# Ledger of designs, part 42: VH-VL binders against q9hc84r5073to5261

Target 1, 189 residues: q9hc84r5073to5261
Amino acid sequence: CICSMWGGSHYSTFDGTSYTFRGNCTYVLMREIHARFGNLSLYLDNHYCTASATAAAARCPRALSIHYKSMDIVLTVTMVHGKEEGLILFDQIPVSSGFSKNGVLVSVLGTTTMRVDIPALGVSVTFNGQVFQARLPYSLFHNNTEGQCGTCTNNQRDDCLQRDGTTAASCKDMAKTWLVPDSRKDGCW
Short names: E, the ipSAE of ESMFold2; O, the ipSAE of OpenDDE; V2, 0.75 times the mean of E and O plus 0.25 times the DockQ between their complexes.

## First folded at step 15 (VH-VL; framework fv_necitumumab)

Design u1 (at its last look DockQ between E and O 0.07; V2 from the best seeds 0.00; counts 0 for: pae O 11.4 > 2, placed apart)
Fold by OpenDDE, look of step 15:
Structure u1 (fold): chain C 189 residues (1-189), chain A 121 residues (1-121), chain B 107 residues (1-107)
Amino acid sequence: as target 1 above (189 residues)
Amino acid sequence: QVQLQESGPGLVKPSQTLSLTCTVSGGSISSGNYYWSWIRQPPGKGLEWIGYIYYSGSTDYNPSLKSRVTMSVDTSKNQFSLKVNSVTAADTAVYYCARDVWFTLYGMDVWGQGTLVTVSS
Amino acid sequence: EIVMTQSPATLSLSPGERATLSCRASQSVSSYLAWYQQKPGQAPRLLIYDASNRATGIPARFSGSGSGTDFTLTISSLEPEDFAVYYCQQRYNWPLTFGGGTKAEIK
């Protein structure tokens, strides 16, 4: 199952349904319906501005967050000497390419393409600030995902699964239901 | 509800420093959602982005003006300021402060009324 | 920097007519494109964001389209208050840049 986002607003679900959505909040890209493999979840923050010195010093870019077991990995971009570079925060701590902890590997390709691998699960997530791709093995995650990436069932009819468990007429309509409420962000509740 | 208003001298002599302040009302400047920006418009011409300041003090300036521009923020006063050093006639413009919603689609959704600054001897 | 080119420089039309304004970017800006309206003596006002979304309070007669390098602002039926200068702005990369503007004037 491969879920992708490109062009800033174009999505392709695990099952290949394409739709356009662009919000200004944080949304659930995918999460396990039933926690089987570390309660994996992916989030996209469209405006990543925190009180962190590192994050605050950068522009407010998009950030992809990966939650796996008790670990929190944030992928974003920052400006270093006038150039964009990938910034990976592992449990709020900046880490370099090649870092690994508790079965999670992080790497940076080039300057901005960040990759997170969970070999035990066969999971791979890539992000460069604008393009996102998540690869999950169907054998492990089929029919156990929900979010803007869909259900990973090899069935496009159920891809537009909303937070309330109902299926929307379009995935665009579905996408907004996966808002992560945050009172710190205007309009994100 | 949020409003911005520019203030400062409308006349500056050549080689002096242009100094403007933008006062934010109806909302707090201490928000991570916005870049507080300055834009200028010479008489009869288009718009030029000058730069932004984040509530934390982080800044980024237009490369064309970077060497002469300094921005600051005073969260206690709910203000942010612009300084342009060594001004010339080319710096004569209406200067706008604006709230910029970067990466969140909305663009510069709130503008001040603008203030004319004339550089003249 | 990304150069934004607007055309035409001036558009002379009558109330009730359709207005089509073009904005071209020197490189792809994806959908990171905003349109602003500026009336004489006033600050610019955000019209369209993300190429095709109307800002709050913007009448339905305004619409934006396009992606990549070519964008269009359409006013389906001009109202007297719509005669103004319109600017596009790319928001894809720093520094932010505006087009040169299109002046919609009454014929």
Scores: ipSAE 0.000, ipTM 0.573, lowest interface PAE 11.4, mean pLDDT 90
Fold by ESMFold2, look of step 15:
Structure u1 (fold): chain C 189 residues (1-189), chain A 121 residues (1-121), chain B 107 residues (1-107)
Amino acid sequence: as target 1 above (189 residues)
Amino acid sequence: QVQLQESGPGLVKPSQTLSLTCTVSGGSISSGNYYWSWIRQPPGKGLEWIGYIYYSGSTDYNPSLKSRVTMSVDTSKNQFSLKVNSVTAADTAVYYCARDVWFTLYGMDVWGQGTLVTVSS
Amino acid sequence: EIVMTQSPATLSLSPGERATLSCRASQSVSSYLAWYQQKPGQAPRLLIYDASNRATGIPARFSGSGSGTDFTLTISSLEPEDFAVYYCQQRYNWPLTFGGGTKAEIK
């Protein structure tokens, strides 16, 4: 199962359904339906991608959050001397490429590409601020994922699973239901 | 069906700049799901990754070549380009452009046919 | 830089035989390993990604295995069109690096 997002609005689900969704809040990309593997969860924060929040929507800052067991890993891009660089926060502390803790490995490739591996689960999450990709093995996660990345069932018919447990006619309609309410951010509640 | 085609001069003198362009057809270079790479292969030898460019202009280069190479993208022409400065005979190679899918999880799934560049007086 | 070592350098086999090609990394590359086929005068062709997955359109006789430092490409029954040079590529860290190649020859 591979999920991807690019251009801030283009998605391909774990089962290969393509759709476009333009939201400016934090959304659940994936979470376990039943907690089996440390309650693995992936979130994408698009808040600063509105025209009012950034100079340009194509290069607006985004943050990808990974929750696994008691760990919270945030991947984002910052400006250093006028050049974009990847920034990885492990439990709110900046870490360098090669950092590992409790079965989670962190890598920085080149200047902006960040990768988090959970080898025990065969999980890989890559993010560079513009493109996101996540791999979850079907053997472990089948029938147990929900969010904007859809289900991992090898069946596109159930990909557009909404937060209320029903299947939407389109994944664009499904995607908005995965909003994470946040009263600190305008219009994200 | 996406196709890539390299173009540029086949002969370059030492100390000059090698310039190549890759034209993408049957697909868009502006896709955010692809990286656009250059790879070279000296005659009878193996492959060396030079670097990639993303349609936004973001690049990463092989550290062994970083001081001498630049890449650019022209989305209006659906092209990306490679320049190698201060060439020597060691830069003689077949140069390939390629489309790279899914960062580190996949591979280079579409290649150009390659163009031989010879560095000689 | 991660060095990729392929063995054997040449492999002389007949059509119908099983081919086993080895690739070893100088440090762990997890499963971030691709295999390519290159015929004379042609560009490389992606065969295997993520160590074990066949790329689109690749025949079932090609399979990849391994993780960490040791990887194998297997061609279960060689066809005449399979005699070519095969390269592995680690995709774990920059720079991306290729092995030196294994040439499969008919004999």
Scores: ipSAE 0.255, ipTM 0.737, lowest interface PAE 5.0, mean pLDDT 86
ESMFold2 (binder alone), look of step 15: mean pLDDT 93; pTM 0.948

Design u2 (at its last look DockQ between E and O 0.02; V2 from the best seeds 0.00; counts 0 for: pae O 11.5 > 2, placed apart)
Fold by ESMFold2, look of step 15:
Structure u2 (fold): chain C 189 residues (1-189), chain A 121 residues (1-121), chain B 107 residues (1-107)
Amino acid sequence: as target 1 above (189 residues)
Amino acid sequence: QVQLQESGPGLVKPSQTLSLTCTVSGGSISSGNYYWSWIRQPPGKGLEWIGYIYRSGSTDYNPSLKSRVTMSVDTSKNQFSLKVNSVTAADTAVYYCARDVWFTLYGMDVWGQGTLVTVSS
Amino acid sequence: EIVMTQSPATLSLSPGERATLSCRASQSVSSYLAWYQQKPGQAPRLLIYDASNRATGIPARFSGSGSGTDFTLTISSLEPEDFAVYYCQQRYNWPLTFGGGTKAEIK
């Protein structure tokens, strides 16, 4: 099960359904339907993106958040003396490549590409500020994922599962329903 | 909606320490990826960036003020604070707190209303 | 540090006119430039980020352009509420620095 996003609006679900979605709020990419493996959840914060067709809208500040058990890991890109660098916050504390705690491994590949591994679950997540990829083994997560990344069922028919449990006709329509309410940004409620 | 409000004394004598607190409401300092910043503006003049503090306590200060400035954050009270030591008349200004995005390329998207601090005998 | 120079210092115009505000950096700041508006007695508010992107809620009459050292804020048709002071800010390197401001005032 592999979910990816690139170009600010292009998504491929865990089962390979392609769609486009332009949102400027925080959205649930994936969460467990039943909390079997530490209640794994993935969020993408697009709060500072402007919905437009320009290259600037495709490249805007983003953060990817991973919740696992009682841990919160945030992956983002920041500016250090005019240079973009990856920034990883583990429970709100900046950490460097090679950090490991409670079965979670963090690494930085090059300057901006960040990777989080949860070996016990066979999970890997990469993010470079613009491109996201999450890999989940079907054997563990089958029939137990929901969000903008769809279901992990080997069946594209149910990939557009909405927050209310119904299946939308298009995943673009489904993706809107996975909004995380955020009073920090107008229109994100 | 996140809101910021400055508080502190409006009058400070020369050589004293100026102390201000910014209270955050409608959001949490302990969540999100923001630089919590102080900016000042002498009356009728332009804006000067003082520095920022991150929720972890990590700081960076304008070199022109670094020797006299300290900042702190109290996530349990949802507040961050500025101290400016050894003030002179040149430190008379409206002081703003602001939220700046930890992310690249954006800007200071939420500002407090500002508080005037006058340094006078 | 990077010095930001704004011109003109004062721009006297009537409602409905086009305003063009200039901001120049002492060295390249790429596209890492923001514009703020400050109305009398109020705090600044973010107008433009990354040189050309409008912040949330900013009317389409505001536009930014430029890259490197030369940047422009344009207000296509001034409204009465647009008479304010405008600041640019480079975000390329610390310390973050503002320009001296351009005051747009009614003629």
Scores: ipSAE 0.007, ipTM 0.537, lowest interface PAE 10.0, mean pLDDT 84
Fold by OpenDDE, look of step 15:
Structure u2 (fold): chain C 189 residues (1-189), chain A 121 residues (1-121), chain B 107 residues (1-107)
Amino acid sequence: as target 1 above (189 residues)
Amino acid sequence: QVQLQESGPGLVKPSQTLSLTCTVSGGSISSGNYYWSWIRQPPGKGLEWIGYIYRSGSTDYNPSLKSRVTMSVDTSKNQFSLKVNSVTAADTAVYYCARDVWFTLYGMDVWGQGTLVTVSS
Amino acid sequence: EIVMTQSPATLSLSPGERATLSCRASQSVSSYLAWYQQKPGQAPRLLIYDASNRATGIPARFSGSGSGTDFTLTISSLEPEDFAVYYCQQRYNWPLTFGGGTKAEIK
């Protein structure tokens, strides 16, 4: 199952349903319905403004958050000497490419393409501030995902699963239901 | 049981705004997962999809009409509306509202009777 | 947009005869194809959805087949009330598009 986001607003669910969504809050990209493999969850914060010694305070870039077991990994882009660079926070601590802990590997390709691997699960997540891709093995995660990425069932007819457990007419309409309340921005509730 | 009915002026002058309302009865817009859609058919011609609005207010329009089309939904009145700006003779058509069961792929299973809108000076 | 082409434009038949209507898509639409019937002065009526499923209340003499780019609507034995215009509609991608229609008329 591969879920992607590109162009700032274009999404493709695990099952291949394409839709457009523009949000300015934090949303659930994917989470396990039943916690089977570390209660994996992915979030997209469209305006990551959290104060950080390594992050530029003048900008609020998008941030992809990965929650796995008790770990919190944030992928974002920051400006360093006038150049964009990937910033990976592992439990709120900046880490370098090649960092690994508790079965999670992080790396940066080039300057901004960040990658998180969970080899034990065959999970791979990439993010460069604009493009996102999550790869999950169907064998492990099928029919056990929800969020803006859908259900990973190899069935597009159930991709638009909303937070309340119902299905929307479109994934576009589904997407906003995965808002994370109180996500730092006005109106994000 | 669900029925749709179009309403609005049957005559619109060129450059004016075409405004139609679809009233839904026998069911609630708020309780369904449907694309509430507008389709038009010029006299003697085929069908053209105009766009849809969801109960949330989410919309999508045919690119050919996007710049001139606006849809709205009023859940309190159980209505949804279509506006087409800057109309010309080419906009003369029978306009249908329909319920589109997109998610289940059932198609547009409920249609209004249609209302003719003529653009003429 | 996906272009839908229907053929023939007009089909002249007698009651009791078999009608075969074709619909072709400019690209694959998988099974995301619907058929509608429109009688004069009336709104279209959904006949077939998902290429081959009859909508509620549709007589068994109506059947749909096909996938990808080529689809067929078949009326096994025409009834007088079946003489109408039939439209196919792809539901694979936005914008939704209809075929030009096939008019089934009485010979």
Scores: ipSAE 0.006, ipTM 0.546, lowest interface PAE 11.5, mean pLDDT 91
ESMFold2 (binder alone), look of step 15: mean pLDDT 93; pTM 0.950

Design u3 (at its last look DockQ between E and O 0.63; V2 from the best seeds 0.00; counts 0 for: pae E 12.1 > 2)
Fold by OpenDDE, look of step 15:
Structure u3 (fold): chain C 189 residues (1-189), chain A 121 residues (1-121), chain B 107 residues (1-107)
Amino acid sequence: as target 1 above (189 residues)
Amino acid sequence: QVQLQESGPGLVKPSQTLSLTCTVSGGSISSGNYYWSWIRQPPGKGLEWIGYIYRSGSTDYNPSLKSRVTMSVDTSKNQFSLKVNSVTAADTAVYYCARDVWITLYGMDVWGQGTLVTVSS
Amino acid sequence: EIVMTQSPATLSLSPGERATLSCRASQSVSSYLAWYQQKPGQAPRLLIYDASNRATGIPARFSGSGSGTDFTLTISSLEPEDFAVYYCQQRYNWPLTFGGGTKAEIK
């Protein structure tokens, strides 16, 4: 099961359904319906702002958050000397490429392409600030995912599964329902 | 639809700087999320990755060439360029520019036709 | 850097025959492996990405397989236009590296 986002608004679900969605908030890309493998979840924050000296800049870039077990990994892009660089925060701590903890591997390919691997699960997530891809083994995650990435069932008919468990007429409509409420952000509740 | 084309001198003297430009047509560098890359191929030999430049200006170079390589991007001209300093005969090669789709396609899907650069006195 | 080794260096076959090309990585590259075809006087062309996916416009007779360190490009039935040099490329880590190439030539 491969889910992708590119062009800032183009999505391809785990089962290959394409749709366009543009949001300004944080959304659930995917999460386990039933926690079986560390309660894995992915989020996309379209405006990631932090007070961190490392991440704090003149802009609020997109950030991809990965929650696995008790770990929180944030992938975002920061400006260093006028150039974009990948910034990986592991439990709020900046880490370098090659960092590994509790079965999670993080790396930066080149300057901006960040990757998170969970070898035990065969999970791979890549993000460069604008494009992401999540790879989940069908053998482990089939029929147990929900979010903007849809279901992992090899059936496109159920890809537009909304938060309330109902299926939307379009995945664009479905995508809206996966908003993560945040009172700190205007219009994100 | 997207096409790449290399341009620059085909002959460079030793110790001089090799300078090439890749012109992108059919698409905009500023709107793409690609690693605009340079690859070279010495006559009769294999391919060597030189480096890439992102639309933001971020670069990464092959460590074997890092000290001599500089890339730049001009979004207004929809071009990106390669400079290799202090060239020797070993730098004689066909130089290709390519569009590298890193996350989505995982490959260099568009290539220029390549341009031969010969380093000779 | 990750070293990519291709074998054989030259593969002599006739049209209609099956071609099997090998690519080995010095360390695991997962599925981050691409195959390129290069004909004389031309730029390389992307054939396979992510080890087993055909790029747009690539005929079905081309297939890629493998993961980790061992990869295979298969041409089920060679066409005259398939005689070229084929390169594998690991895309797991920087710097990107290519194999030395396999030349498929007419017997």
Scores: ipSAE 0.015, ipTM 0.604, lowest interface PAE 8.6, mean pLDDT 91
Fold by ESMFold2, look of step 15:
Structure u3 (fold): chain C 189 residues (1-189), chain A 121 residues (1-121), chain B 107 residues (1-107)
Amino acid sequence: as target 1 above (189 residues)
Amino acid sequence: QVQLQESGPGLVKPSQTLSLTCTVSGGSISSGNYYWSWIRQPPGKGLEWIGYIYRSGSTDYNPSLKSRVTMSVDTSKNQFSLKVNSVTAADTAVYYCARDVWITLYGMDVWGQGTLVTVSS
Amino acid sequence: EIVMTQSPATLSLSPGERATLSCRASQSVSSYLAWYQQKPGQAPRLLIYDASNRATGIPARFSGSGSGTDFTLTISSLEPEDFAVYYCQQRYNWPLTFGGGTKAEIK
């Protein structure tokens, strides 16, 4: 099962359904329906503001968050002397390529591409600040995913599964239901 | 369907700069999310990845060549280019351009036909 | 840099036979491995991605397997058009690196 997003708004679900969605909040990309594998969850924060950025002065980058067991991994980009660089926060602490802890491995490829592997689950997640890909083995995750990445069922019929358990007519409409409430952001609750 | 075509001089003198251009047709560099790559193959030998350029102009180069290589992209002409400085006979190769979908793990799915560049005195 | 080693260097077989090509990485590359076919005078063509998935338009006689450091490309019954050089490529880390190639030739 492979889910991806590119161009800031183009999505391909685990089962290959393509759609567009332009949200500026944090959304659930994927979470386990039944917590079998450490309650693996993926979130995309479309407007991750860490400093004094203003709407007129700066564009806040995207951040991909991975929750696994008790760990919280954030993949984002930051500006260092006018150049974008990848930044990985492991439980709120910046870490470098080659770091590993509790079965999670971190790699940085080039300047902005970040990869997180969970070898026990065959899971791989990549993110460069603009494009992500999440790979989950069908053998482990079939019938057990929900979110903007849809189901991992080899069947596109129920891909647009909304948070309330109903299927939307379009995945664009489904995607907005996976909002993570955040009162710190206007219109994100 | 997307097609790639290399162009540039087939003969370059030692110590000079090799310059190649790849023209993309049937698709757009500016609207896709791909890594536009250069690969070379010395006659009768294997393949060596040189590097890529992204539509933003962002690049990564093979460390073995990084000090001598630059790439550029011209989205208005739908082209991307390679320069290799201070060439020697070891730079004689067939040069390929390719479209790479690395971040999505699919690989180099479209290749140019290749162009032989010979470095000789 | 991750070194990819292919064996054998040359594989001499007849049409209809089964070909087995090996690729070994100097460190784990997980499943991030591609296979390419290159016929004389042509550019490489993507055959297999992510170790085991056939690229679009690739016949079912081609299959890939393996994970970590050891990978195999199998051609179940060689056709005349399959006699070519085959390259593996790791896609785990930069620089992307290719194996030295295995030439499949007619016995």
Scores: ipSAE 0.007, ipTM 0.520, lowest interface PAE 12.1, mean pLDDT 85
ESMFold2 (binder alone), look of step 15: mean pLDDT 93; pTM 0.946

Design u4 (at its last look DockQ between E and O 0.03; V2 from the best seeds 0.00; counts 0 for: pae E 14.8 > 2, placed apart)
Fold by OpenDDE, look of step 15:
Structure u4 (fold): chain C 189 residues (1-189), chain A 121 residues (1-121), chain B 107 residues (1-107)
Amino acid sequence: as target 1 above (189 residues)
Amino acid sequence: QVQLQESGPGLVKPSQTLSLTCTVSGGSISSGGYYWSWIRQPPGKGLEWIGYIYRSGSTDYNPSLKSRVTMSVDTSKNQFSLKVNSVTAADTAVYYCARDTWIQLYGMDVWGQGTLVTVSS
Amino acid sequence: EIVMTQSPATLSLSPGERATLSCRASQSVSSYLAWYQQKPGQAPRLLIYDASNRATGIPARFSGSGSGTDFTLTISSLEPEDFAVYYCQQRYNWPLTFGGGTKAEIK
């Protein structure tokens, strides 16, 4: 199951359904319906405006958050000497490429392409501030995911699953239902 | 029900600072989820986006004006403001404040009436 | 920035006629395009959002179409109150940018 976002607004669900969505808040990209493998969840924060160095910039960057077991990994971008660079926060602590803890590996390719691997689950997540991709093994996560990435069932008919458990007519309509209320500082509720 | 209204001096001298305030009524600026925006329109010309501010104070400005623009928000007064430094005749325009959203209407759905600001010695 | 180009600059028509306004983006903006109407002495009013959705209170005679780089605003039958300037706006990337406008005037 591969879920991706490109161009800042184009999505492809785990099962290959394409749709466009652009929000200004935090949304659930995917989460386990039933916590089986560390209660994995992914979030996209469209405006990561915390007290961190990234928030000091004129623009709040996007941030991809990965929650696995008790760990919180944030992938975002920051400006260093006028150049954009990847910034990985592991439990709110900046870490360098090659960092690993409790079965989670983080790396940066080039200057901005951040990668998180969970080898035990065969999970990989990449993010560079604009493009995101999540790879989950069907054998482990099939029919147990929900969010903007869909259900991972190899069936596109159920991809537009909303937060309330109903299926929307379009995934674009579905996407907004995965808003995280009171997201960060911008009053998203 | 939500209404916006611009206020401020209609005349500014060159090199001085243009200062405007937008008052929000019929709703709270703290309602969240909106880009409180400024747009300007020179006489007989098109529209130019200046920037936006969140209720939190986060801002983003048009690169063409970034060096001279500052926005602020006062949630207690239900207002947000625009300052443009070092003005010239090119800054003469009708200035609009607007409510912008990416989630609901995907547009600027509420506008003020606009206020003309003339830069002249 | 994304450059928005509108055509024609001026459209002279009579009441009851069909109006077709074009908006082109310098790069793809997907469906993130809005149309605004501005009457003399008034602020712009949102007409269409997400390329093809009418805003609240907008008459059915207004319709938007297109995706990517080419967009169209259609007024099926012009009413006297429809003679105004129309602007398109891309909302795909910062900074937000407007087209130069199309003035619909009475022939």
Scores: ipSAE 0.000, ipTM 0.565, lowest interface PAE 11.9, mean pLDDT 90
Fold by ESMFold2, look of step 15:
Structure u4 (fold): chain C 189 residues (1-189), chain A 121 residues (1-121), chain B 107 residues (1-107)
Amino acid sequence: as target 1 above (189 residues)
Amino acid sequence: QVQLQESGPGLVKPSQTLSLTCTVSGGSISSGGYYWSWIRQPPGKGLEWIGYIYRSGSTDYNPSLKSRVTMSVDTSKNQFSLKVNSVTAADTAVYYCARDTWIQLYGMDVWGQGTLVTVSS
Amino acid sequence: EIVMTQSPATLSLSPGERATLSCRASQSVSSYLAWYQQKPGQAPRLLIYDASNRATGIPARFSGSGSGTDFTLTISSLEPEDFAVYYCQQRYNWPLTFGGGTKAEIK
C-alpha cells in the first residue's frame, strides 16, 4: 500500500484512488485503527510555523509528522543560507542523515528529500516539503488504516472512509473529516 | 543552572540489584528536547554509555547491558533512575547521570558529580 | 559496535606548548563526534561537538577537526588547567562509544 501527495493538493490513496484536496490545517494522513504496531500515525500540517515564526512571517512550510510508539518525528524544510534544506526533528531535536533510534532510521537524500524507515514494519516515508510518499506492506496493515490515505484493503470501494466510519461519495469529502483540531490556526477546529 | 546529583548505596553484594536515582534541579525533566542518560567508569578505566530515558518513558540501552538494565523516570519528582540486576565485581564503577541533547550533532552537556558503587562480598 | 581508538595514550608537554590528540573510528562516523575533558576526581565536561564546534564557555585555544574516521583535538597553547584526560565519543550509531582516552600531563 502506497499513499502519495504532490503539487500540494493531489492525493493518491493506499489503494490508488486519486483526488484533490486543498486544506490549510493539520490532517490525519494515516493512523492505525487498532494499535497493533506502536500506534503508527502520519499527519500533514499544511501551514507549519516554527516557534520563531510570527503571524507576519512569510509562508510557513508544510511538515509531515510521524508518531510511532513514544517517538515524534517531524519532516519539514527550512532556509539555510538563503536556500531550502530538509529539517528533521526527532522528539523536537534536529538530527542529521544516518540517525537511528528505537527502530527508526532517518536519511536525507540530496538537500531536501527526507526519508524515514521503520524496518521492523517494512514502512518507508519520504517527504521533500512538497511531495510525500508513504509505503506500508499490505501483509501487516491490511484492514487497519484510516485517514486521508484511505484504507489498505486492495479495494477502492472503501477508500473514502470518513472519520465517523461512513463512506463518502468522494474522497475530497472524506479528506476534510480527518482534521486535527488546532485552535492556534484560523478555522482549524 | 541545571544540576544533576546521583544518589544510592555505595556498596552492593554480588547477584543483587544496583539501584541509583538522579535528581535534577534548576531545570525540569518534563522539558522537551533532552534525554537523561547513565554512564559508568570502572576505576582507572574509560567511560561506558549505559542508556538513556526520555520524559515519556522511552528508553534505549547499550546492548551489552540491555538484559540486566531498567530505567525509569518520575517527572513529578524531577528524577530518573537506573537499576542493574545480578551485579558482579565487573559492575564496580563510578556511575554518572547526564543530560543529553539527543542529536548526533551535540553531546552530553550537563553531568552529575558521579557516585562510586562497589560490588563486593 | 563502533570502536574509537585514541592516541597517544599519554602526552607529556609543558605549559605553552601545542597539543594534538588523535581519535580514529573503526568505521565512518561522518562528523558525529564529541570531545570531553575529565580532570582528576571530576565528571567529564563537553568541549567539542559535531567534530569542530566549541561548546558554550570553552576557550578558543581548543579546536576540533576531522570527518569520517580521523579526528583531531588541538590545544593551541596549553594552560596549567588543561592537563587532564580527553575522551572522544562517536554519536553516529548505537551504542554510543567513547575512546580509551588521552592523558595530557606536565613534563
Scores: ipSAE 0.006, ipTM 0.470, lowest interface PAE 14.8, mean pLDDT 84
ESMFold2 (binder alone), look of step 15: mean pLDDT 92; pTM 0.943

